# VHH binders against Transcriptional regulatory protein CitT (citT), part 28

Target 1, 230 residues: Transcriptional regulatory protein CitT (citT), of Halalkalibacterium halodurans (q9rc52)
Amino acid sequence: MTKLYKVLIIEDDFRVAQIQEQMVNDHPYFHVISTCRTGGEALDYLSEKAAALDLILLDVYIPDVKGLELLWAIREKFRDVDIMMVTAAKEVDTVQEALRGGIIDYLLKPVQKEVLHQRLDAYVQKRELFGERRQVSQEELDQLRQVQVRVQVGETPLPKGIDRLTLEKVVNALEEAETQGLTAMEGARLIGASRSTVRRYFEYLIHTKKAKAEVNYGDVGRPERRYFLC
Below, E stands for the ipSAE of ESMFold2; O stands for the ipSAE of OpenDDE; V2 stands for 0.75 times the mean of E and O plus 0.25 times the DockQ between their complexes.

## First folded at step 18 (VHH; framework vhh_gocatamig_d2)

Design u5 (from t6 with T56R; at its last look DockQ between E and O 0.02; V2 from the best seeds 0.00; counts 0 for: pae O 11.8 > 2, placed apart)
Fold by OpenDDE, look of step 18:
Structure u5 (fold): chain B 230 residues (1-230), chain A 120 residues (1-120)
Amino acid sequence: as target 1 above (230 residues)
Amino acid sequence: EVQLVESGGGLVQPGGSLTLSCAASGFTFSRYALAWYRQAPGKKRELVAGITSGGRTYYADSVKGRFTISRDNAKNSVYLQMNSLRAEDTAVYYCARFGPYSWTLDFDYWGQGTLVTVSS
């Protein structure tokens, strides 16, 4: 009744690989079949076992590989295996190149178990939609797009003083502000909360790398921080 | 949709016999290798027996000579005849489908399982 997806981890850090392996194996639909530390090992493994493999968790930083060379090598020879990037590399050009390489997802380290599982669930949903079908309709394709957007913000326990509903309102306000950003005062007006409260949420977003702040010295007479969504 | 449904589990005394069945649907049965796995409480799931599309069989050492795996392609079913059952055979037994290469012993689907309890 249930499909088991087979996973290859390509990671040179043994500790990280072990943690990821545990996380993956804790998912009811996934199992790690092997771990490779180098590009050479990975390609050797794939030459024999690629047909049985469903998903690769791939790090950018592999000792014997330059940049995304391994990704491209895999794409050249093993096109039927899905690749999810799991890496500390946050450079825009790296992400863009990876996307051109046909990755299904890009996760930044450190990866939380709940987030990984959520992304794996999304992957399963996508795969199951296609099934063994030979043809797909536009409607089905549209459904696939919707599944990708449901980034369920993993129920990471929010720190004390941060409410989920309020956080969502704050994020929405920042999104609407786009390149203009928001000051704490502007945010307070929009959310209907105190400046201090909104500032707390803005700073939380910065701490979690979801927002950034710039200091403005202009018309307000006092240096004021303006917050932007990343 | 690929489905595997196990049946035949139950309570049996030591030395007794039991036959498990697995009904498959949603794929070309004759093209795939099948297997039986089991998982005892607190233990990892382990391969018990396997059978290729061509009828080649594999057995774990712990069940060799006691268990027999077979398949009926006309009925889309795989069976596990278990003889001389022991207390240590107590487990949930799962039917599994192997991937395209039977020699890898990698499976991609499994059923919900059927409980086998061997107790006096």
Scores: ipSAE 0.000, ipTM 0.240, lowest interface PAE 11.8, mean pLDDT 85
Fold by ESMFold2, look of step 18:
Structure u5 (fold): chain B 230 residues (1-230), chain A 120 residues (1-120)
Amino acid sequence: as target 1 above (230 residues)
Amino acid sequence: EVQLVESGGGLVQPGGSLTLSCAASGFTFSRYALAWYRQAPGKKRELVAGITSGGRTYYADSVKGRFTISRDNAKNSVYLQMNSLRAEDTAVYYCARFGPYSWTLDFDYWGQGTLVTVSS
């Protein structure tokens, strides 16, 4: 019964458009209302219908578009429409440039339906956090960050020895610690696991660039390693 | 189990028109994209037109403006309206299905084909 989000797909390959359309339409809260094959078609459609759209799924490789020029044009002219990249373009410069352009997500093809649905769920949660509000509190902004972290933690296949439920507990504990961070001992107490288990999860988060570590030199003990979410 | 049966082929003069039909059975038709391919003697099979499960249409440059693909989900059928036919449109036309989310990008079922001959 929640709002039905309206989606535009910008994709030049009929088969890829079919895959994306079906995955989106399988989601209970999203529906594809049109597909455009070129940048010109997309800009023409947006000139008439941007107010009726919530989300664009955008490919980088569109026949009449150089690089990210379509993203920039949309962002400049239709600033209220959200953009998720769904593309084979994986070059670091392209990804960085798109992220700076204010996209909500960047997904590399091929995309599994379950992964796309998880990202669409996160989009709904973020939209609902803002709702029809005119102002936000710091607590609400912190909740937005927590939604983003939880989705990112759950997006990649986990290596052996890393359990998703335990990883979620570790991430939540680091979020609650905020700028104070946690030692492995503090994390072990909070989660009810061994220090070695907690350290394994912290190191996984560091290797995936979701956390960092710092060394504290305190008055009453040996130096200790503290862990923080990035 | 899965079947795609083409019909409507025949002999037509240049400038004429034909409508091809593809009757589908054995699967949830509304979840799949459908396409028409053609193969002329001695040539490779080529995409002519496609239609997504949501009704979005695609055309090869060689037929754009002359051919129209459509679907009727209630009848489990896909149609190809061919107008302004030319000799180079002579081929066996095949109906094929795609989807719903095959990242291999392969069509997984094909009909037996229907012959279209454009000759004076």
Scores: ipSAE 0.547, ipTM 0.835, lowest interface PAE 1.6, mean pLDDT 85
ESMFold2 (binder alone), look of step 18: mean pLDDT 81; pTM 0.816

Design u6 (from t6 with S102K T104V; at its last look DockQ between E and O 0.02; V2 from the best seeds 0.00; counts 0 for: pae O 13.8 > 2, grease 27.5 > 24.2, SAP .775 > .668, placed apart)
Fold by ESMFold2, look of step 18:
Structure u6 (fold): chain B 230 residues (1-230), chain A 120 residues (1-120)
Amino acid sequence: as target 1 above (230 residues)
Amino acid sequence: EVQLVESGGGLVQPGGSLTLSCAASGFTFSRYALAWYRQAPGKKRELVAGITSGGTTYYADSVKGRFTISRDNAKNSVYLQMNSLRAEDTAVYYCARFGPYKWVLDFDYWGQGTLVTVSS
């Protein structure tokens, strides 16, 4: 039931190609079937093999290509292939134009393997939701939105010891607490995790400026921090 | 300990051919890209050819069509077949490794080099 997704990489620097090839091939459900160095090579390959592909990893900076011309050529001629940008190009206009081109994701180099795998996992989830289905309900479309929002919220690299699922639970608990906030003890009870674990997540949210803390002085003489979403 | 040992250098006439080998040990060879660099006297070290762990090849313009890089993962070796050699190919040739996925795009291990001299 789980298919092996076939990936084309378009990248002119063999060191960067090595990084992308290895990261993709380390994923159990994805395999790189070819790497092209130029726009011309890529279009020739697609003319012959597009039906064998699921996903393209595309760099903006390719020697024989101006701007996003390759993206547009692929979209015109090979509408069914999915495209994920993996590139150092970070100008807002370039990113916006690529997004208008119907890409499934835009990743800025450098990208860690774990981040790429999370985005590949989201891609699989979307593909499996559609499956061989002929129609979708609004509820199913809303579920696709939630997958995409979760991926987009996680675009910031997560440090060691912070996982996305637990972070989501911590944020939800703070949202429910509204203006009352939570102590680490209260959060631990709600989430079903240790006090030290919850404090680690709260402090991460403070560090990333998504939460704040206020000191709650009690009779025990040791202040206890109370955490709030910003 | 990582080792890269080049061999196959020597004296060859212009227009001749030579095959360089790089024997690797001390790491999981199949997960790394390998490259050949060269350095002529008074020149900077320059990339000649590279090959990814998956077999994708890259060549400097100056050697394209004349040189072929290949790898044999069963023998932990990378090769450089050099044809139509010219005097300007005279250099010390180095094998270097890259990977498996490091965004700091430096080669972290280099061989000691093998001298190729093209002269009549």
Scores: ipSAE 0.529, ipTM 0.835, lowest interface PAE 1.9, mean pLDDT 84
Fold by OpenDDE, look of step 18:
Structure u6 (fold): chain B 230 residues (1-230), chain A 120 residues (1-120)
Amino acid sequence: as target 1 above (230 residues)
Amino acid sequence: EVQLVESGGGLVQPGGSLTLSCAASGFTFSRYALAWYRQAPGKKRELVAGITSGGTTYYADSVKGRFTISRDNAKNSVYLQMNSLRAEDTAVYYCARFGPYKWVLDFDYWGQGTLVTVSS
């Protein structure tokens, strides 16, 4: 049986923290045990409770902290606790430094609940793998590449011309297509919309890094663009 | 269209066993985590058990050692084996999906539920 993973949230915005707490607690395998607003509070808490903690959700923007100093402080003293960044910071140098700090994941605000849950599931898979074995094979390590640190974009307001319900249908269609992908024509057939409409949604997904496109020059004539979920 | 349909509920005596099933359709089942919830009369809905796409399981303390969640990707189904049933297990049981590509923050897919009554 999988244990309930204990989570600490370090976030100065209490509203954001509450939302994240709710999201985490809605996951079947996770529970938030505390929230800290400052670096000082976080370090004090960890000094007493780090042994019982599994995961930290850490924001870069903490009032009493410069840059990623808190991350490094945590790494120095509490190496057994995993850290997932949840932040509005999009700077490449920040992300790179965080990675050097040994984070397990990097999520951009605002965070979508299901994205967070997906990443938490990935985290659990990694933890369970290491927990059950003393040794791992190269093949298993290769599979863990999928659990690598990602920069995840949270939910953003949809642009004009993109309807949420339609977008969901389009995503579902791409998901069902799996490695086969979909052309605009195939998508149009499945969704019951025009090719141009579906293409707009596909391109939106590409723009938001949720999908990718490949051009197939096939043997039947015209090159066609085929879309896949990332 | 995403659908979750629970079955297997019914009347059972204390100490008895029951297996619930949830049949899923409308999505790639193997990519999603699933969970069982229950709601007793006058109480809030609570998580009973969960299972990730990879097969990792979680159980509420109240059901540990008695309930087992499992999934069959070939049948697009998730199951809840309930043993040593107690009166306090009486509730409507729901299956739910946790998907990676939901675009509505508060949107979850739920079944209609199946009633489990444990009574002598």
Scores: ipSAE 0.000, ipTM 0.214, lowest interface PAE 13.8, mean pLDDT 84
ESMFold2 (binder alone), look of step 18: mean pLDDT 81; pTM 0.816

Design u7 (from t6 with T56N S102K; at its last look DockQ between E and O 0.01; V2 from the best seeds 0.00; counts 0 for: pae O 13.3 > 2, placed apart)
Fold by OpenDDE, look of step 18:
Structure u7 (fold): chain B 230 residues (1-230), chain A 120 residues (1-120)
Amino acid sequence: as target 1 above (230 residues)
Amino acid sequence: EVQLVESGGGLVQPGGSLTLSCAASGFTFSRYALAWYRQAPGKKRELVAGITSGGNTYYADSVKGRFTISRDNAKNSVYLQMNSLRAEDTAVYYCARFGPYKWTLDFDYWGQGTLVTVSS
């Protein structure tokens, strides 16, 4: 079964890519046709297959790319492909530059399935609006801006002991930490919760493949895990 | 003018099968997603199944494993194969064209509907 929209994922983290692929494929309108890990791979792929592609999920942090160089390279050669940013990059200048590059959306990691689907729905709405029409009214455009597809977030019941608001705080803290990550102690300080509580949330994020942990042996005392957002 | 015309409804016994058809005209059929809805007496209209232009499908939980939606772009038609029919499947079934919103309230065109009655 071929899906309506073909998606390319450009992501160097294979775990993140896999999760995104699953999320996209679970959408009834979308299908991931390939995943690229580097800018080189992406450009090579696009040189051959861009005509069949509808949407790119693009991360800013690609190993062989500086900043948004890949975005601009794609825009120069493959203007008919839509690009949605999915990245941990939250810097205003990056977002602004990406917008200048003509992206259709900008999503911060970690991306929840429901959120992604909402954004994909919005994308479809935009695409379908132009469908066979030669002209669009201002009213229609205004309606598109207002359509936040309220996906009834079927609250996937969070496991016992995981609160949604707290989880959001934990995720935000990890995002703020960027490449430095957070220990449970540091997280606890930032969130105002106990180390054990924060650790529980970190481990939950790892379990759901939204975070990773590294063991640091260099600090005074017991080896401590440092957690990073994927 | 966009038109959707349903057919194939009728009386069937529990456990029986029925195939509904929807003939479409007035638009480029292959570019649109289509869906089947149903409305039972005194109940709200509900989505039964949907199919994208590329052939990807969606089913309501209540019909999963029993109903199959398909399309024939050459015939500008969408079909609903209904197997293992139950009394609770009794409803007027409507064909709908995808509008600006996915699988929700905003299908932009509807057919007149065809009645399916499941009764012993």
Scores: ipSAE 0.000, ipTM 0.217, lowest interface PAE 13.3, mean pLDDT 84
Fold by ESMFold2, look of step 18:
Structure u7 (fold): chain B 230 residues (1-230), chain A 120 residues (1-120)
Amino acid sequence: as target 1 above (230 residues)
Amino acid sequence: EVQLVESGGGLVQPGGSLTLSCAASGFTFSRYALAWYRQAPGKKRELVAGITSGGNTYYADSVKGRFTISRDNAKNSVYLQMNSLRAEDTAVYYCARFGPYKWTLDFDYWGQGTLVTVSS
């Protein structure tokens, strides 16, 4: 199963924290483990728990914080934690300063659940591209840019657990296989994903009527499903 | 039908303690934030404490350190433990529901209230 990403919300209004908490917890790969109301609470929490944390949802307007000073403190002391801004602050200078802080995204309140989930999906894709690798190729770096461009262009939302980059790779692999089709194992080898991931994408394509499956019986084993584009 | 029923109000001496309960029904309790509000005579209703669906708590400055909000999802209940009560805490206390995704930030259901009187 895909990693469960642990989220801290830093937000002084409990109603807004509730909204964000529910939107995040509705995503299958994310879970909110705590919320903090002030910068002091956030820094205290991080001093003890940062190693258990993957992502912070950070508001600009925090009672004991001037401007983006909390962002800078987190960047200085807790370099392994990623930060997504979720805030009503929309001034260009504020956005530019936050981007210089190496945030992964900047979302303006009010945020719809579908939009947040799209951005969380993109985050997962970026993290999984770096997963077990110690080095990257230029092609892999270009894949990261494609993920960012796809999200920015506002493509139609896909179901949870299905991202457009991987879906396009799966479709391309099926297209190249034409009349021979692919098993989930063959697809996994071709696109560099797990067998279970590839099967999930194949079944999605069947569900949306863009692919079909046939069962072929082998001489000495269980029958194998082969997938074809329709 | 959504219902919120407060109980536990009463007369108490300054410095005393009281526990309020709010029993909820008619909705998926675990997905909502709950809050306690109070309204003193001649005053506007004010937030006292809130608790998110995940159990994260928030307090008005005037009650922080004296009041504790908690929830029990198995009993569909939210509680307000009030310690070191003061005359200024005299009010009708209301339980209110929020969420899960309302960016208008309004509470959509309120209980009938329970009276807390702090007097010598």
Scores: ipSAE 0.610, ipTM 0.861, lowest interface PAE 1.4, mean pLDDT 85
ESMFold2 (binder alone), look of step 18: mean pLDDT 81; pTM 0.815

## First folded at step 19 (VHH; framework vhh_gocatamig_d2)

Design v1 (from t6 with S102D; at its last look DockQ between E and O 0.21; V2 from the best seeds 0.00; counts 0 for: pae O 5.3 > 2, placed apart)
Fold by OpenDDE, look of step 19:
Parts: structure tokens; sequence; C-alpha cells
Structure v1 (fold): chain B 230 residues (1-230), chain A 120 residues (1-120)
């Protein structure tokens, strides 16, 4: 490989940043070099390291930022860094404004690893198409159009490791449990899968706002979670 | 089996310093984010500091500038350097791991905790 693209993540929730960082780093052509939690941190970082960056993953919801002010600040001061939005913001006006800000892509949370990698691949294709060229033809521009900004709309396909049939079984089990809910262990027994597998499905349901969990804390070790359908 | 073992707590005077350590085992340490949280008697648990696998850090506003979280992947350990300690820092401090699918959870494992008492 000829190039490793350097990525900055701007995300307030460091847990989300962790997941995104792992996703990005699992791509052979990308590496996260830093993560910023606030707009102030981001701008400070960029003031020193923007020249080393290729791509920014930017969330709309940053604590010290109103709307897309950080996006515009970055565009004004650091024009050579590409920006991909990764956010829960679904408002049309936000998306439109982001596009005016020259973003290369707009991904809605939660982002699946496979989807992110596809979009990163598209980004690479675009970058490689330009290369060292100074002129482009209409045909080449038409090709570029195909890999330009996409807005993730609707429900994403099931992520890797989540099978639809198994998911249905898990949902049914939760339905039957009603107000009692299920622990991962109980779910595992009912579904005939490992605790870790069932937990993955439970957490997926929570992430998609189809389930909730109550946590009972012990003295040490692992919290006991009981899962319920919403 | 996932294990987190905290150490380093104790009695310290206001303005003093302590370093907490957490030894982890039972999982690929370098792939997980880790955190310190604390709980004082009669108070709810609160996140103090976090660190991603890549080294990005988070701090609660109450400890910014005073506490530093770090990790040593070679030693499967996470640390919390606490400076300028205050009485309100008195709590049991817990080391925590974030699960890979826990978008909404604080953590999936924690240790036995280590008591930090700040008193004159």
Amino acid sequence: as target 1 above (230 residues)
Amino acid sequence: EVQLVESGGGLVQPGGSLTLSCAASGFTFSRYALAWYRQAPGKKRELVAGITSGGTTYYADSVKGRFTISRDNAKNSVYLQMNSLRAEDTAVYYCARFGPYDWTLDFDYWGQGTLVTVSS
C-alpha cells in the first residue's frame, strides 16, 4: 500500500470514539492519530497537526459547539482536510448545511463497521482518481459523482454477527419474559446460544432502541443486566 | 475470566497525591477502552476518567487538571495519577472496562475497588 490515511475523530463520547477508532483502525488504509472531545480541542489540535491529517470524522453534537459552527470553523481555517460527518443528527437542514460545508460524506449513527469501511473505500477511490493529475475529463467527473456524498437513510442492514432469525428468537424470548426481562444467561438458555452471543443481540436491540436494560451492581466483577423490550 | 484489580488507595492529606493502578487480565487489553469511576458513601457512581485503546482520554470536569489517566499495554495496566486531592475526592475508586458493543453502557467489568480517603 502506498498511503496510510490519517484520521482525526471529533466525538464527545469517548466510548463511541473508541468504537469508531477501532473500526477505522481495522481498515488497512486508515489510522486514527487522535481523538478530540470538544471544538476547542479540535481547533487546537488542527492548528498544529492539520497538515498531517487526511480525514476528520466529525459529530454534530459537540459540547462547546453550536450547530455546525465547528464544521465551518474547520472549513475556514483548514481547507485541505476532508470531513466526513458521523452523527445522530437527522435533520434535513443540518445535512444541507453540512453539504454546503464541503463534507465528503454524511453517516448516521449507529454506523456499522462494514458501512464505514465501504465509505472509506469510496473515499480512497476518489482520492486516488485525482492523484497527481491537474485536469479531469467529464467522464472522470461523472465517475467521481458516483462516489460523492451519500446520506445514510433508514435502517442499516443487520450488522455482522447479527442474524435475522436469531434476532427474532431473541425478541420473542424477551416478549415472553414481559416485565420479568432476561439476563444474558437466561437468554442463552432459552435461545440455545452462548451468553456472549445473546448479549450481543440484546445490546444490539438496546442500541436500536428496541430494548432497555436495568443494571444490578454487585460488589465486584460484572454487573448483572436484565433486558426488556421497549 | 476477565479480572480487574485495583491498588494504590489510602489515606492522604488535602493537596496530596496518589497513584492508582489497575491490573487487567483475561482479555486482549490493548483492544479495550478503560476507565476509572468512583463512588462516595451515599452518592451515585460517577465516571472520573477514561482512556481509549488509542490513548484518547476523557476527564470529568471535577478532576480536570488534577487527574491523569494512562495505560501501559505491555503491562495490561491502567493508572490514575491524582494530584491536588480534595476532601470531595474521597471515595472508592473502581477500574472499569468498556465492552465492545456497549454503546449505551458505562462498563461491563469492574474491580473490587480501592478506597481513597482525603482528610486532614
Scores: ipSAE 0.022, ipTM 0.362, lowest interface PAE 5.3, mean pLDDT 85
Fold by ESMFold2, look of step 19:
Parts: sequence; C-alpha cells; structure tokens
Structure v1 (fold): chain B 230 residues (1-230), chain A 120 residues (1-120)
Amino acid sequence: as target 1 above (230 residues)
Amino acid sequence: EVQLVESGGGLVQPGGSLTLSCAASGFTFSRYALAWYRQAPGKKRELVAGITSGGTTYYADSVKGRFTISRDNAKNSVYLQMNSLRAEDTAVYYCARFGPYDWTLDFDYWGQGTLVTVSS
C-alpha cells in the first residue's frame, strides 16, 4: 500500500548506527538500505545510488568532514535526496546553517524511537500530499504546514483505524514473546483488547514488513496462526 | 537467560588464519549488534570489530584488511575471520552484544572469552 522509503545513515560509531538502523527499521514505512561511516564513503555511495534513496540521516561529527561540509557537498550534487540531521551538535550557529541547507528536520541525540517515528510520520504525510502531482494549490500548501504543527504538538499521524497506544502495546508484546511469537488470543490477553483488534494490528505489521506469521499445529492438532516481530 | 559462547581459539603461527565463532541464545539475535573485543596481558580491553543488526561492519585500524566480521541470523552466530595473524594479535577474544536502542552505548552481555595465541 504505502511506499517503502529507503534510508541512508551516515554515522561513524557502529553502536549509534545500530540504534538508528533499528529505530528506522521498526517504522512500518521505512527501511535502511545502507550505512556509511565517512564523508568519502557517503559521497561515493551517493554518486552510484542516490536515485534509489529517499532520505539521509546525517550526523555533523564525521571523521573526514569539517562542520557542515558534507551537507553542502550533498546539496551541490544530489538535490533530490532529503536530509534529516541526527546529531549531538547543538550550537545555534550550526543548527541555523543546517536549516538554511534545506534539511527536513534537526534531531538532537539521544533520540527516542517515538520521537523519530513522529518525525518520519510527518515526512511521509508531506510526501504523500505531493504524490504524483505536478502542481499544488494554496490549500494543499497550507495543509503541509498543518501536518508540521500536528507533529510539533505531539500528534503522531497513523493510518485510519490504527491507534498509536495500541500499536505500541502490540509491538511490546511481540518483543517480549521473542522467538515464541503470539497468537491473536495470547496477544489479546496481554494487551487487554479483543482478539479481532489484536489480529488487525498484527496484520498491519505484516503488511509493513515489521512482523511475520506462521501456521503451527499446536495442542490437540488445531492450527494456530502465530505472529513474530521481524 | 542470555548466553554468548565463544569458540575457535588456539595456537597459530604468524601469518596464519583462525576463525572465531560466538553462539548466542536467550534473546532475539537479529535485533542486536554484536562485537568482538580483545584483551592482551597487561593491556586494556579493545574493540576489534562490530556488526549491526543490519549488517553494517566496523573494524579497528589495527585489523582492517586482515579480519572480517560476519553474522548468520539463522544460526544465531557471529564470526570473526582472522587472517595474516601477527604476534600482537595474541589476546583473549570476547563476544559482546549491543542494543537494540541503548543510548548509554554500553555492551550489556559478554562471553567468557577464547584465547588466541600467535607464536612461532
């Protein structure tokens, strides 16, 4: 249904890259396709693969890069790739310079998964408003600003019929179940929701490639559909 | 419980090769980064190589081009292929796990280690 957005991470510490990769990959509409550790690696990757990318998560502090040199190099040659800063750099001059570079957002480390997902949701909504359009109206431009305001006041846009609190509970239950997985009945017991509600959330996660299901013949020979977090 | 069990250590000649394995259990392996550390006598423990849950690798400068880290999520295992071994590679090698979202940047579980001795 919804486009799967392709993400490049530029981050020199593999532990921080792990955190970012996992947070992005936990989002139903995003997938990390590569991680680069230096500015040189990033520019080489982009020269070959920029057309396959939607979004870059960029740190300011990269070994072979002074200040925002990499941001400007990307803007010179790869104007169609969007950039979100994820960095410990909090100096006002640095933030202001980055904002002038046309970045879509600036996030200060440490970044919690909920916060990143809210900003990714806003990004999706902006991209979907443009869609395949060649022109926009003033009303559509005003809608783009309204999406940004909703993110700033803590609202997370989700598909109709999917509640963020329930989704969080479903994901947490699958994480706790690890390799055993859950049936819809087991999930309903853990979450305190109906079996049909829990199955709807499980199937949503499957459609977005964040979960999978298998059919097992359990006790007394009755088949059970079990759900697993990817 | 979480377990990390290293194997594959031993005695090897300079210039030789050795493959270390780390078998993991008790957690969702595919969601964690894994790393190899080493500690030589009288020295502090140092990071040798790391691999994220998505397969992104890191190598210390001293081992680049000689060591290769890899993972097999179906076998819940991480490997360190060590080629062109030198005397200074002699150490106890430890497997450690990281993640998935720990901003303290600490590794939270460690194996008991496997000894690698490079000696002529």
Scores: ipSAE 0.686, ipTM 0.893, lowest interface PAE 0.9, mean pLDDT 85
ESMFold2 (binder alone), look of step 19: mean pLDDT 81; pTM 0.816

Design v2 (from t6 with T104E; at its last look DockQ between E and O 0.30; V2 from the best seeds 0.00; counts 0 for: pae O 7.6 > 2)
Fold by OpenDDE, look of step 19:
Structure v2 (fold): chain B 230 residues (1-230), chain A 120 residues (1-120)
Amino acid sequence: as target 1 above (230 residues)
Amino acid sequence: EVQLVESGGGLVQPGGSLTLSCAASGFTFSRYALAWYRQAPGKKRELVAGITSGGTTYYADSVKGRFTISRDNAKNSVYLQMNSLRAEDTAVYYCARFGPYSWELDFDYWGQGTLVTVSS
């Protein structure tokens, strides 16, 4: 494929935007061309650059937007850009309304890179199926049905870099630490892995709401983080 | 070892300008988002500006239109151009890196900080 799909991220959380940008850019057929923090910024950007865009990753929770008003505004004014929801909003009515807005997909946060890439691949397949064709057959429509909007409920599979056995060891270590918790360094010593590796697992546990961290900002250079099981 | 070293702070009059620099080392600079945040005495830390690895920028509302964050990957540096400085901009400014697995939490590294004082 020679097509590079251009992506706009609409996300208020700068950190989340960074992660999503990296995930998207790691896909060989996609590139993030910009990120907008607010609905106003998004609409301003689209007014100038919508023709260059293929896909929008849109969060429901935008500071200057009520509900899905931004989605509807985009649908009204910029109909040729596809929209994939990437959001923590789990409410059925929100999902239903988004579907009425013509989204191509609905992903719940947190999104794993592998899942996002699978959905992006599905998007490409759908786009390539249409191509420049003017008509479609029932069989082709049936194929499209298989690429329908999905709602990702959560992290069912472990993300890349997280091994189940190692994860169990990490969890056990945290359990044993009880109220004392563990630093990444302490965890590394206990597990027999690098500090960076253990930190990855700790952060994964936090991300999945299985652990928490206390951070000491008193030091210069690197914050001291102590991890605890929830 | 990851290092971030800020420079460029100082005393400036209201309405003045300063450019802060942050020299980074010990990691693949081009792969990380960077940010400037500030902390005034007795106040909470505040994110001022951020820039992704792809170059997308974020600004706090309080500095939008006045501050500009940029990066030079060739120099492993991030900059903060501060224009139209105000007394309320007085703070220690820190350069910070987002950790690769910082899903919900804050920066994983920051420098020693550089003091910016805006006063007549």
Scores: ipSAE 0.016, ipTM 0.328, lowest interface PAE 7.6, mean pLDDT 85
Fold by ESMFold2, look of step 19:
Structure v2 (fold): chain B 230 residues (1-230), chain A 120 residues (1-120)
Amino acid sequence: as target 1 above (230 residues)
Amino acid sequence: EVQLVESGGGLVQPGGSLTLSCAASGFTFSRYALAWYRQAPGKKRELVAGITSGGTTYYADSVKGRFTISRDNAKNSVYLQMNSLRAEDTAVYYCARFGPYSWELDFDYWGQGTLVTVSS
């Protein structure tokens, strides 16, 4: 009986809209309330219904829209609605411009359902950090940044041997471990992968500055490497 | 076995109307998008209208304002109401299924078609 988040999809290809509608509706806490095919339809819908809406899934490639003009129009007029990009647009300049527009996430098509659901879960966690509070602590703000780091790992081109879905599972396991961190063995148990696979993902996250490692000495001598998200 | 069975085609005069039906079986209908395509003699098959599992509709420019797609999930059926028919609408009309997560963007099942002839 938790909050049901209301989603607008803006997508001109009905096949892609079908995929997104189904993936969102399969999530227990999210529901698509409308899908718009053009920028004009979207702005008309928002002018009437924005107050009922929590989240927009927005494509860059909309026939009556030049570049990111729809993003900017929404940001100008409908400030209380969050925006997640779901798009094939992958040029760095486009991605950076969208990020400057204060979007909550940028997902490249094709998007796996499991990845979208993980990002929707992160969105819920972000919303719960603010809840009905009037103030936040620095630790809570740092948790917000940690959620953003986790979300962004799925947008970066990946080297060979690093799978996007597995990487998301590794990041989630490190998030849940917080101050305790994980060894490669503990990560392997949580994820259902080999120790060597999990170590490869942990070391990748360290290399990209998204995780850190500490060496801890146990009761019986051999140092043990533990991994933490930054 | 997945099946899509079209019906409702026939001969009609210009300016007339027809309703096409597509009866579906063998799958969870409510999770899929459905579309109508048509193929006129000597032409490529073209999209006429589509409807997502959630009811969002799409139309080709050539039929917008004249045709209406709808679905009835309780009856596992998709309909195409065709009004103000023109000679150019003469074609075999096909029902096709899409989804729920097909990033190949391919329709994976097609009906056998129903012929619509617009002629005086």
Scores: ipSAE 0.622, ipTM 0.867, lowest interface PAE 1.3, mean pLDDT 85
ESMFold2 (binder alone), look of step 19: mean pLDDT 81; pTM 0.815

